# Designs tried in a protein design chat: VHH binders against Cell division control protein 45 homolog. Part 1

All scores and structures are predictions.

Target 1, 359 residues: Cell division control protein 45 homolog, of Saccharolobus solfataricus (q980j6)
Amino acid sequence: MVKRNSKEIVMEVFLGEPNNQEIREVVRNVYSKDNLCLSAYYSIEPILFSFIISKNTKNSFTLSFIPEECETQIRLDANGKWIIDNKKKYFLGQNSFCSYLPITAEDVLPIVSCIITSTILDRRSLSEWELETIREMEKFDMTIEKNLKIPAYKTLPAFLSLMFSLDPYIPGISGNRENAISLIREVNASEISKLEDLNESQLNTLLFRIISTIVKENPKFTRDDIITDRFFYLDYDILELAFSLIYSFDTIGSNEILQFVLSSSYAEALISRFRQTLSKGFSINSIENKQSYYIVETSNLTSPLLAQIILLQLQKIRRDKMIVIRDNDRLFTSRFFIPSVKKEGLIKIDDRVKNLIGI
Below, numbering starts at 1 at the first letter of every chain, in headers, positions and changes, except where a header shows other numbers; Kabat numbers aren't used for antibody chains.
F, E and O are the ipSAE of ESMFold2-Fast, ESMFold2 and OpenDDE, as the mean of both directions, binder to target and target to binder. V2 is 0.75 times the mean of E and O plus 0.25 times the DockQ between their complexes.
Where letters were taken out, [cut] stands.
Atom coordinates printed by the task and the answers are left out, and those that the model quotes come from them; centres of patches stay.

## First folded at step 1 (VHH)

Design e1 (framework vhh_8emy_2)
Fold by ESMFold2-Fast, scan of step 1:
Structure e1 (fold): chain B 359 residues (1-359), chain A 123 residues (1-123)
Amino acid sequence: as target 1 above (359 residues)
Amino acid sequence: QVQLQESGGGLVQPGSSLRLSCAASGFTFSSYAMHWVRQAPGKGPEWVSSISGSGGSTNYATSVKGRFSISRDNPSKTLYLQMNSLRPEDSAVYYCAKGDYVEIRYTDSFDYRGQGTQVTVSS
């Protein structure tokens, strides 16, 4: 999690825009090393970046989550992302580390998943550099189109795409099957209709209802936040895949990300698991603001990181402290929020963990 | 500097057995979980198996469960993969990987290392 203050914002301006060509050359040199030791901070994006490189390293590859174990490092601070190589520091701004990787047919799916996951976690749009990088992937079964930012609208009935939408979170509709179906009926469409089956009048009415609903909780939300560039690799919706990766990473751990990078077919298992969870419906039931953390009660969605993504959109929290899920009298978080604890999945907050994280 | 060196691969017929070894150096071997991963010709790579630092816990990919057995010898700093009833689809370069400090879970993080050892299962 990155928290910025006024001094750090001034430093960000001073650091300037990334020299993308220089960074690309640095990444190409790292990628081409016969023996590579790489230190990374614990998060989905650095793990994806590191595992992609490891598949293409010639002799020996070391990935470490221990700070400063390796001479080559990928780091995050309050200003953004850095690569350190051969004692030189390269500032990436918010650009995904993966946007600088060589684009190959074998790695398109993990590279684009990494970039899109980066934008979700950073709460930002794609940079021009990232957009250009993804456009290069069109030669490898990638398709780009402008459409609604709701998951899997090409393969699912529209009501499920609405129900499964976490970013944008649509208050009263996301996680609620009955209300999602009701909205489709209100635009005079069949319950089994896909987005593509809606005529222009139905689509415009649906879009107006979605925007009007979101704006009540987030007045800054606009048409341009929901009508976006959408990315598909074969039949995979990269937005859906990115959320599936976030879910499994947060609730199971980094081994899920390795399995995905090491086997593209694992994408189907990730998506299936995520859809199964979302199909039960979900809600955020309560929020408590404590000194060092937020306590969140949820129905059916037990991911601290996904809860943060939803609550930031509802403007109920800031990115200033860890998210803790309450299950009865027990409190749980994930390694994303407490990376110094060398345990993954849902981590129970006990006295040992409290001492380690200073709460 | 942490180093991992795989060995024991070779050409075998379907139904045969092989034992792979991974020699570790540069870290306290018994304090870390260890993993086997493989990359098949013409396919993406695949996680195969994991073992806790003490050897008390193991996990296997569905494709190899019941046929493969992971083990370790902490005094000699060596990780093993016993592969029985080998099938043509097991043909791959096999790599060992260093995990983190905790006992193995589905969720344990790890380090990826080494050049790998080639296993070919063909008639």
Scores: ipSAE 0.000, ipTM 0.135, lowest interface PAE 21.7, mean pLDDT 83

Design e10 (framework vhh_8emy_2)
Fold by ESMFold2-Fast, scan of step 1:
Structure e10 (fold): chain B 359 residues (1-359), chain A 121 residues (1-121)
Amino acid sequence: as target 1 above (359 residues)
Amino acid sequence: QVQLQESGGGLVQPGSSLRLSCAASGFTFSSYAMHWVRQAPGKGPEWVSSISGSGGSTNYATSVKGRFSISRDNPSKTLYLQMNSLRPEDSAVYYCATLPEWLRESGYDYRGQGTQVTVSS
């Protein structure tokens, strides 16, 4: 019924599997340019990708968030991710841009963090290409194991890993110290027990309780959603680091991503800040559905992007409107939701901002 | 108000050294990576060097690597650039910045008024 142009028809017929080897060659050429101008959409993944490349640029590097300003472009549309270089378009599907970068000892941590962050924001699992790329990182002290998708289970008591879990969000347990401790005690484990200290019976009981709790709000959740490939670099849990990056990007800005790319040790500051925030406990108290945005009231979690990640799992919102956090009588969002506003971190919604975004 | 003020530039002969300083105020200095950017007349800005908020990590443009050293003193909120073995092509206005020039459109893109470095015999 809808009259489509030939370009749309070709896209519907042609959109198949990414040509990963061709894309890798394109990215290698971009990575090696002496002078590079990149146009990108505003998000953690394009910014990480751009900052990694900028470290290798010999003469001049420009990153622009103005569409089509540069000859090389990284773009997102309803179908997925694109690299445009010298007027040629390369479709990546949902693969992370960073999965095509040269893997070096210096950049392995920001590259893998970008890939995992991409899966969180896209609400997807790793592609076979991405998993193969991460396996190549094993020569640079990456470790891969199958275990529960809860953060930092090797270094934290299990109750904190449960309390700090945002994806999967465990209703009544995530953000609630008392309930997380209670669950560990119910499986006959010590409050200070790590996940690895639990026997087979305790682990099976814990797993059953977690799944049973999540499926009440998300009926599609399965065992395969919580038992996943888990990635560690040195003593860093990449899942925890990815959420720490999301939190600091959303609440402070892109400079946090730049510091991390410049120094892997900055990961410790990012994780410490995130843990300090989560350790206070957190909750989502109310949701209002307005015509152009959702208003969300939270306790202690002042990140619009993290609130969206939680609420999508609870099936209380769709990915169709910006998230606004209400703090008393003030409304805040972040540049992730209003990228045309050239202000980073938490953005107070005043009359100027309302006019700019058409509210 | 975020303020960045560069100093230490001047006219020097090839092979000489200069130390540039940048005094920062109006923000939590230790929480920001800091950058040196230079601009020669009629040319676009060129990134020179970066340092992490803690001072634990540094990066340099290939053209200055081995000759320039970036450092910071967080208690005094000051950024430094030690420039050794200066060449005529190093002649430019030097700016300190909270974000590199290639990251345009950021709401936190602050840079100072600059300090002129001229390397001439």
Scores: ipSAE 0.000, ipTM 0.246, lowest interface PAE 17.2, mean pLDDT 85

Design e11 (framework vhh_8emy_2)
Fold by ESMFold2-Fast, scan of step 1:
Structure e11 (fold): chain B 359 residues (1-359), chain A 121 residues (1-121)
Amino acid sequence: as target 1 above (359 residues)
Amino acid sequence: QVQLQESGGGLVQPGSSLRLSCAASGFTFSSYAMHWVRQAPGKGPEWVSSISGSGGSTNYATSVKGRFSISRDNPSKTLYLQMNSLRPEDSAVYYCAKGFSYYDTLEFDYRGQGTQVTVSS
């Protein structure tokens, strides 16, 4: 029996900076396993990581979404990302799992797409490790330049690039064809001018308008959030490709990610599908805050995950509840929000699903 | 009902010229930008060129810049592509397109039946 005569010091656990070289070695060892069993949480980044490993293994591979079922695990908690292998835990911070994969000519496109998708879903910028990893890809047809975080600025008319921008979401412009065209005409550019065709004066006026519009809903937004490192593989804009992957993953399922990992040319189908959907215009019409979920009414935007990405930027929701899209009298979500339900794509919320998820 | 009808393709020698035409109907032609898209055998669609509704602005794919010239005649509702210094790699079916994305124009049902261009020695 001991009496304590002093107040105990509450020590916060300091999780050190990731040992990136050790983690890279761990990932290399995972590649060499004879029978790899990998437990992953259900999200596009872990699935991309898993499929890239699966493609490159010559041995049996099992992917499970049941926590702790496999000896090798990729996990996410409140502090960040973890790899668990042979009972030893490796902390990655916020670094993409894919930033530790071996860089080869065949895997550059899925690896960089995974890293950029990770930054979108995490609502963060690239780490120094991730940027260094992507710079290593320059020997494999990767181009890095500092430019606008607006999709397809080299290939699309500027108004379409603005209209198709989901992060940054530009209130009144994103999803609105007429307003996007009006803004381009306001800076004295033609309807077919690309953003890269704009002169310095036009570009500065456009940037001022975009930033001024965004900060009304998101006061934290700065010039450094829109002028950033931009990545291209051949003619593919990796930002556009990342959103195309998020869209198809959310609305169709993980098989779209598998097709992409197996054939980089599938990027064309993913981008085409996404552009076709966004071309109709889109809007978020109402938001209802329920105890365990948000109900979001949209026009032409049928992706719960993309709706969350937009609404977080508008400061109208928190990342605390599932997103449910209302289409007439029907409610839909995706497996991203209810990963225990073994259905891909859009999932109708009926009585069975409500019972399964406890609502 | 939007209709686009391409013509002017054919078999030519490398270094030759061809002029493609696209007759448009079913919409107010002068109010829309128009595009040329091509598709070679076994490849996806490739955007070639665009022109604004007024004809005041044009854009070209890097592979054709300096060789191809896009133009339009709004009174006759016709789009043109003048192709000079043709190369074997220009061989493709050429489509006239009305739409928002020239990368995806073949998927958007705003294209005609196409006109075949074959550049062979």
Scores: ipSAE 0.000, ipTM 0.151, lowest interface PAE 20.2, mean pLDDT 84

Design e2 (framework vhh_8emy_2)
Fold by ESMFold2-Fast, scan of step 1:
Structure e2 (fold): chain B 359 residues (1-359), chain A 122 residues (1-122)
Amino acid sequence: as target 1 above (359 residues)
Amino acid sequence: QVQLQESGGGLVQPGSSLRLSCAASGFTFSSYAMHWVRQAPGKGPEWVSSISGSGGSTNYATSVKGRFSISRDNPSKTLYLQMNSLRPEDSAVYYCATDSPGYTIEWTYDYRGQGTQVTVSS
């Protein structure tokens, strides 16, 4: 294979693989600056990256969502992710910005959460670089194992891990307590059984049933999409934590991310809030395709971003329009879809907001 | 509202037996697994036993297996823990818990009752 340094030829057809060592050096330089102005796009990954760096900036830190306002920029385009510093452009491919941060005991949990969140939002698997970066975290209480891509299977009964699975979304089972329990009983286990309590035959039957259910809506789904590397920091499932961060970011705002970056113990509050919401059960009841947005009617899950994640897996939408949630005949979206509004959390779509965003 | 009320604790001698009860209300009792959790002074909560909604499956912590028996009476909406061959290390406040939506033993304790004190001494 021919690899090119992306900073030398910045053309779509000539973009090479990331020069990861060089990018790491650039990020280390940015990380160590006493004064930093950083321009970013509005999304959870750039915000996590920025807040991690801000803890180590001694004199002044500014985060701007205005393109090109700052000397140092993190950008996303159709080709992937870029860092721009001192007028030089560094192509990251799809790699998380956080995969290039210095690994410290204090920042392991925010860094790994950022990397896993990046894979969810990008709808991709970890790169070799990202996996190698996470392996370096094993010295800081990280555990890596191969297992099912369902949340919190070490601590929750297996039916709850199935019920709480958003990616992969398991049609008829995700958000449905009765169907999740029924599936566990079909493999001769009970609603108190953990995944670890299942023998090889039960696990193989469960795996077959999950894959068979998903491929009805997504024919390209394979075993390799559900048997993945799974990451735990102490007893925290990083996949569950990543979804907890997405949920709180989308429904409350960036201050939830800041609290988490400043104190890793805030992970418990984030996970508890998310589990409480999912435990009520949830469903996507209808979707309407409008010219500039999708209207999604949901039960008990009012996150536009999580609804998008689910609907992309069901092949009901493309990533081409904002998502609007209908709740009791009110319409809501979030700043992720309308970053120009600058209001965080759920944003009610009224005439003022319609005029502001041009719909 | 989910309501759980434990009873049956007391002061007993080593080798004695006790039967704990948990009266449940505010949810469809037979549709949810039920659990016993205990907390000794100066220690975190420890899971003791679980029973499926139908009563067809039970599980026990290694420390109590063979000595304790969990059971339920779905018509009366009551959970039981029969404790035999009690040891000083079984001394704790015992709590009833449920898998009702919004609850997990590890992360939330909102569906635990007030608890019942078991003291095994002398």
Scores: ipSAE 0.012, ipTM 0.469, lowest interface PAE 9.1, mean pLDDT 86

Design e3 (framework vhh_8emy_2)
Fold by ESMFold2-Fast, scan of step 1:
Structure e3 (fold): chain B 359 residues (1-359), chain A 124 residues (1-124)
Amino acid sequence: as target 1 above (359 residues)
Amino acid sequence: QVQLQESGGGLVQPGSSLRLSCAASGFTFSSYAMHWVRQAPGKGPEWVSSISGSGGSTNYATSVKGRFSISRDNPSKTLYLQMNSLRPEDSAVYYCAKEVYITTGDSTYTFDYRGQGTQVTVSS
């Protein structure tokens, strides 16, 4: 009998690729409603998306964080992102909800900020659809270039861009002024040199040193993780703006996101606040792994969400528990980690809060 | 607290030279870049020049490049600006600044001004 090698092909049931044009039409219809009730999950991206739509709702807008309270819903599950409207479900994959919004001059900055924030929180690169969406924004003062994934390299000295880098987090350099300056001096540049002032040899040496430093904690980090598409709206670095939004959302609350959506000039206040915090230097000093949460001690970085972003890159935690910051024997988290608690900004963990969250 | 004390300004004729000095205290002078910023009446601050902590690197605004020279003496904790070929448009209060990391969208630099400034007037 003829023997044949047969292989059973295990096919995972994949949700199909998003029908991006259909989703864009659904979002356009939602965007144009005179009365909109929208159910969303509590996070920066759904809140940005919701607030952008609310500007264009003529009569009444309600945002609810109660699942299924509204007919129109934006949802996240283990497979990815969904929009539900008129009982029809639309799968977005990992694409940002904001990548489907109408592109207008007034909303280009909050839309692109939402897309980039989404990639940071999802720990992913831009999809082809998201990149094409951002390219449509070039008619509204957006510029796209390939360069280093370090914040504000066009406006800040290169050592500050290194010092202020949270993703990628550069161990020993991020948050450390003296070490950032030492790295720049090692490539024969100074604390007043911008990235653009470095020649090809200096840039290659700098890249090698950054990658070599990161791979000690994250062996999978490559050149493609640091040389990326970079986005600027006028002189605003969208990567820096996205982190500024994450910081203010986490430490102050969703009203900071609303102010930004209502007035793009609020970006200056967000960036200035974030830079003021980072300029003091910062560090992660200790991590304790408890059954239901991580306790993190930091210097000058009192943001549970930013601490999570750093620690995931250092491979010291998993995305499985809330982050708690310890400051002088006081424990703090934010609503991002305990969304059922209807208090925004930093939330002190006292006996009442422990009881409410079951710890 | 950071203290910066500027001196050396005055009234001069066009084409003249002046050397400004800034005495610094309250921080490790050699560890920070230092800057000169000027402000003319009715105008916002204009960045003029920067120098690295070691003194090994300098930058200049295009309007002063080739005419002004920034330098520092770390042992005496003093910053200098040598201004040559002065023009009426150089008239301003000149401030010595230690870098602050806060930036507005319309300005690349926000500076920690601890001094009173020194007035430079270039007039016939």
Scores: ipSAE 0.000, ipTM 0.418, lowest interface PAE 12.9, mean pLDDT 86

Design e4 (from e1, 13 letters changed; framework vhh_8emy_2)
Fold by ESMFold2-Fast, scan of step 1:
Structure e4 (fold): chain B 359 residues (1-359), chain A 123 residues (1-123)
Amino acid sequence: as target 1 above (359 residues)
Amino acid sequence: QVQLQESGGGLVQPGSSLRLSCAASGFTFSSYAMHWVRQAPGKGPEWVSSISGSGGSTNYATSVKGRFSISRDNPSKTLYLQMNSLRPEDSAVYYCATETIYVEGTKVTYDYRGQGTQVTVSS
């Protein structure tokens, strides 16, 4: 947003900051219901929130994507996120719905994954409330440190962390094995070196190279965008896990999110699937701007949502149209972009789908 | 197509030494890290050692550190594993692997090919 409209100004002045303690109490009451009907919008965060609550509901749980079908509702509008319960409306601003869930040892991994996924999709940093909420998770095997915003740097060789980086997307290096290795060699490290094996001089050179590369496509990118709070649950990098969830949700569907919520060990399957895809190398080869959608040609990365995340960083698209992936002569999108279509995973755009979405 | 061919295994007494070799073809050998992975009967694969493409960096599993030495000869496209002070628990099929394009779970999974070379340490 370049300019704010009068509605946003009224909301900023009138609504104020979220009453986080009141919202937490509302969510605690929803969480404790024996029978729950929840209306949500179709996206990863509402679905994660809903599934975390569902496993604590004793008698019955219904998730509906029809607005106002259920008494309890979670909504998104131009101003931010809302919870509606018992006819009362609670404004969350941009805070993740999951930041208000009761923190238990069993649910730490799904809750923190939900919060981090929310920040990626919203293209924002953690709020003070969200960071405070994650700090409460340190008693349940969460660790927080400041380090580079590249995935899995504790467990992967540094070149793979660079190759697998989607946000930040590092032009010419993300998705390119040979260039990622060349960058590591340039700083006098090896293909088996982890980030922790680099000395201060090597790390500073690497940082300078990454920032210099990104700034060519995004002039506003700074050191503070790459050196961030990093979150780990045991050996799981929450940033990597969040992208793994986005990938499986987009290409397979919400059942992948449900399996993860029911068993945190499913994180290994999600991460393995995502890494397998990224390890093939990937690229965005062309972008075509149509009136109501973008057509994107990719190598190996057939996720419309991940393509949007990359292209927004490259400043090649706006967040105004659906993303369509071209694979040969076939066009695909996902339910994230066409939520009225009750099919999950990759959706082929045929005449039926065109009629349904009005294109 | 990447091809790896291991050799140099055999039956030896505890305390003996063996040198394993791996002949590589089908890729730019000096541009890839190389690994040794072993698999004993009825057990999963165990990573043993890694070496960078240039040969400048090496890593070893705790169980073999100080006894095994990994090296490479890039001109001849050959990887070596010098195994000293062999123990019965070192008995396994040894595979050389190039750096995988697939990573499983939170650990790097190695793409090992070929027949492997059998090492048996017994009296």
Scores: ipSAE 0.000, ipTM 0.345, lowest interface PAE 12.8, mean pLDDT 86

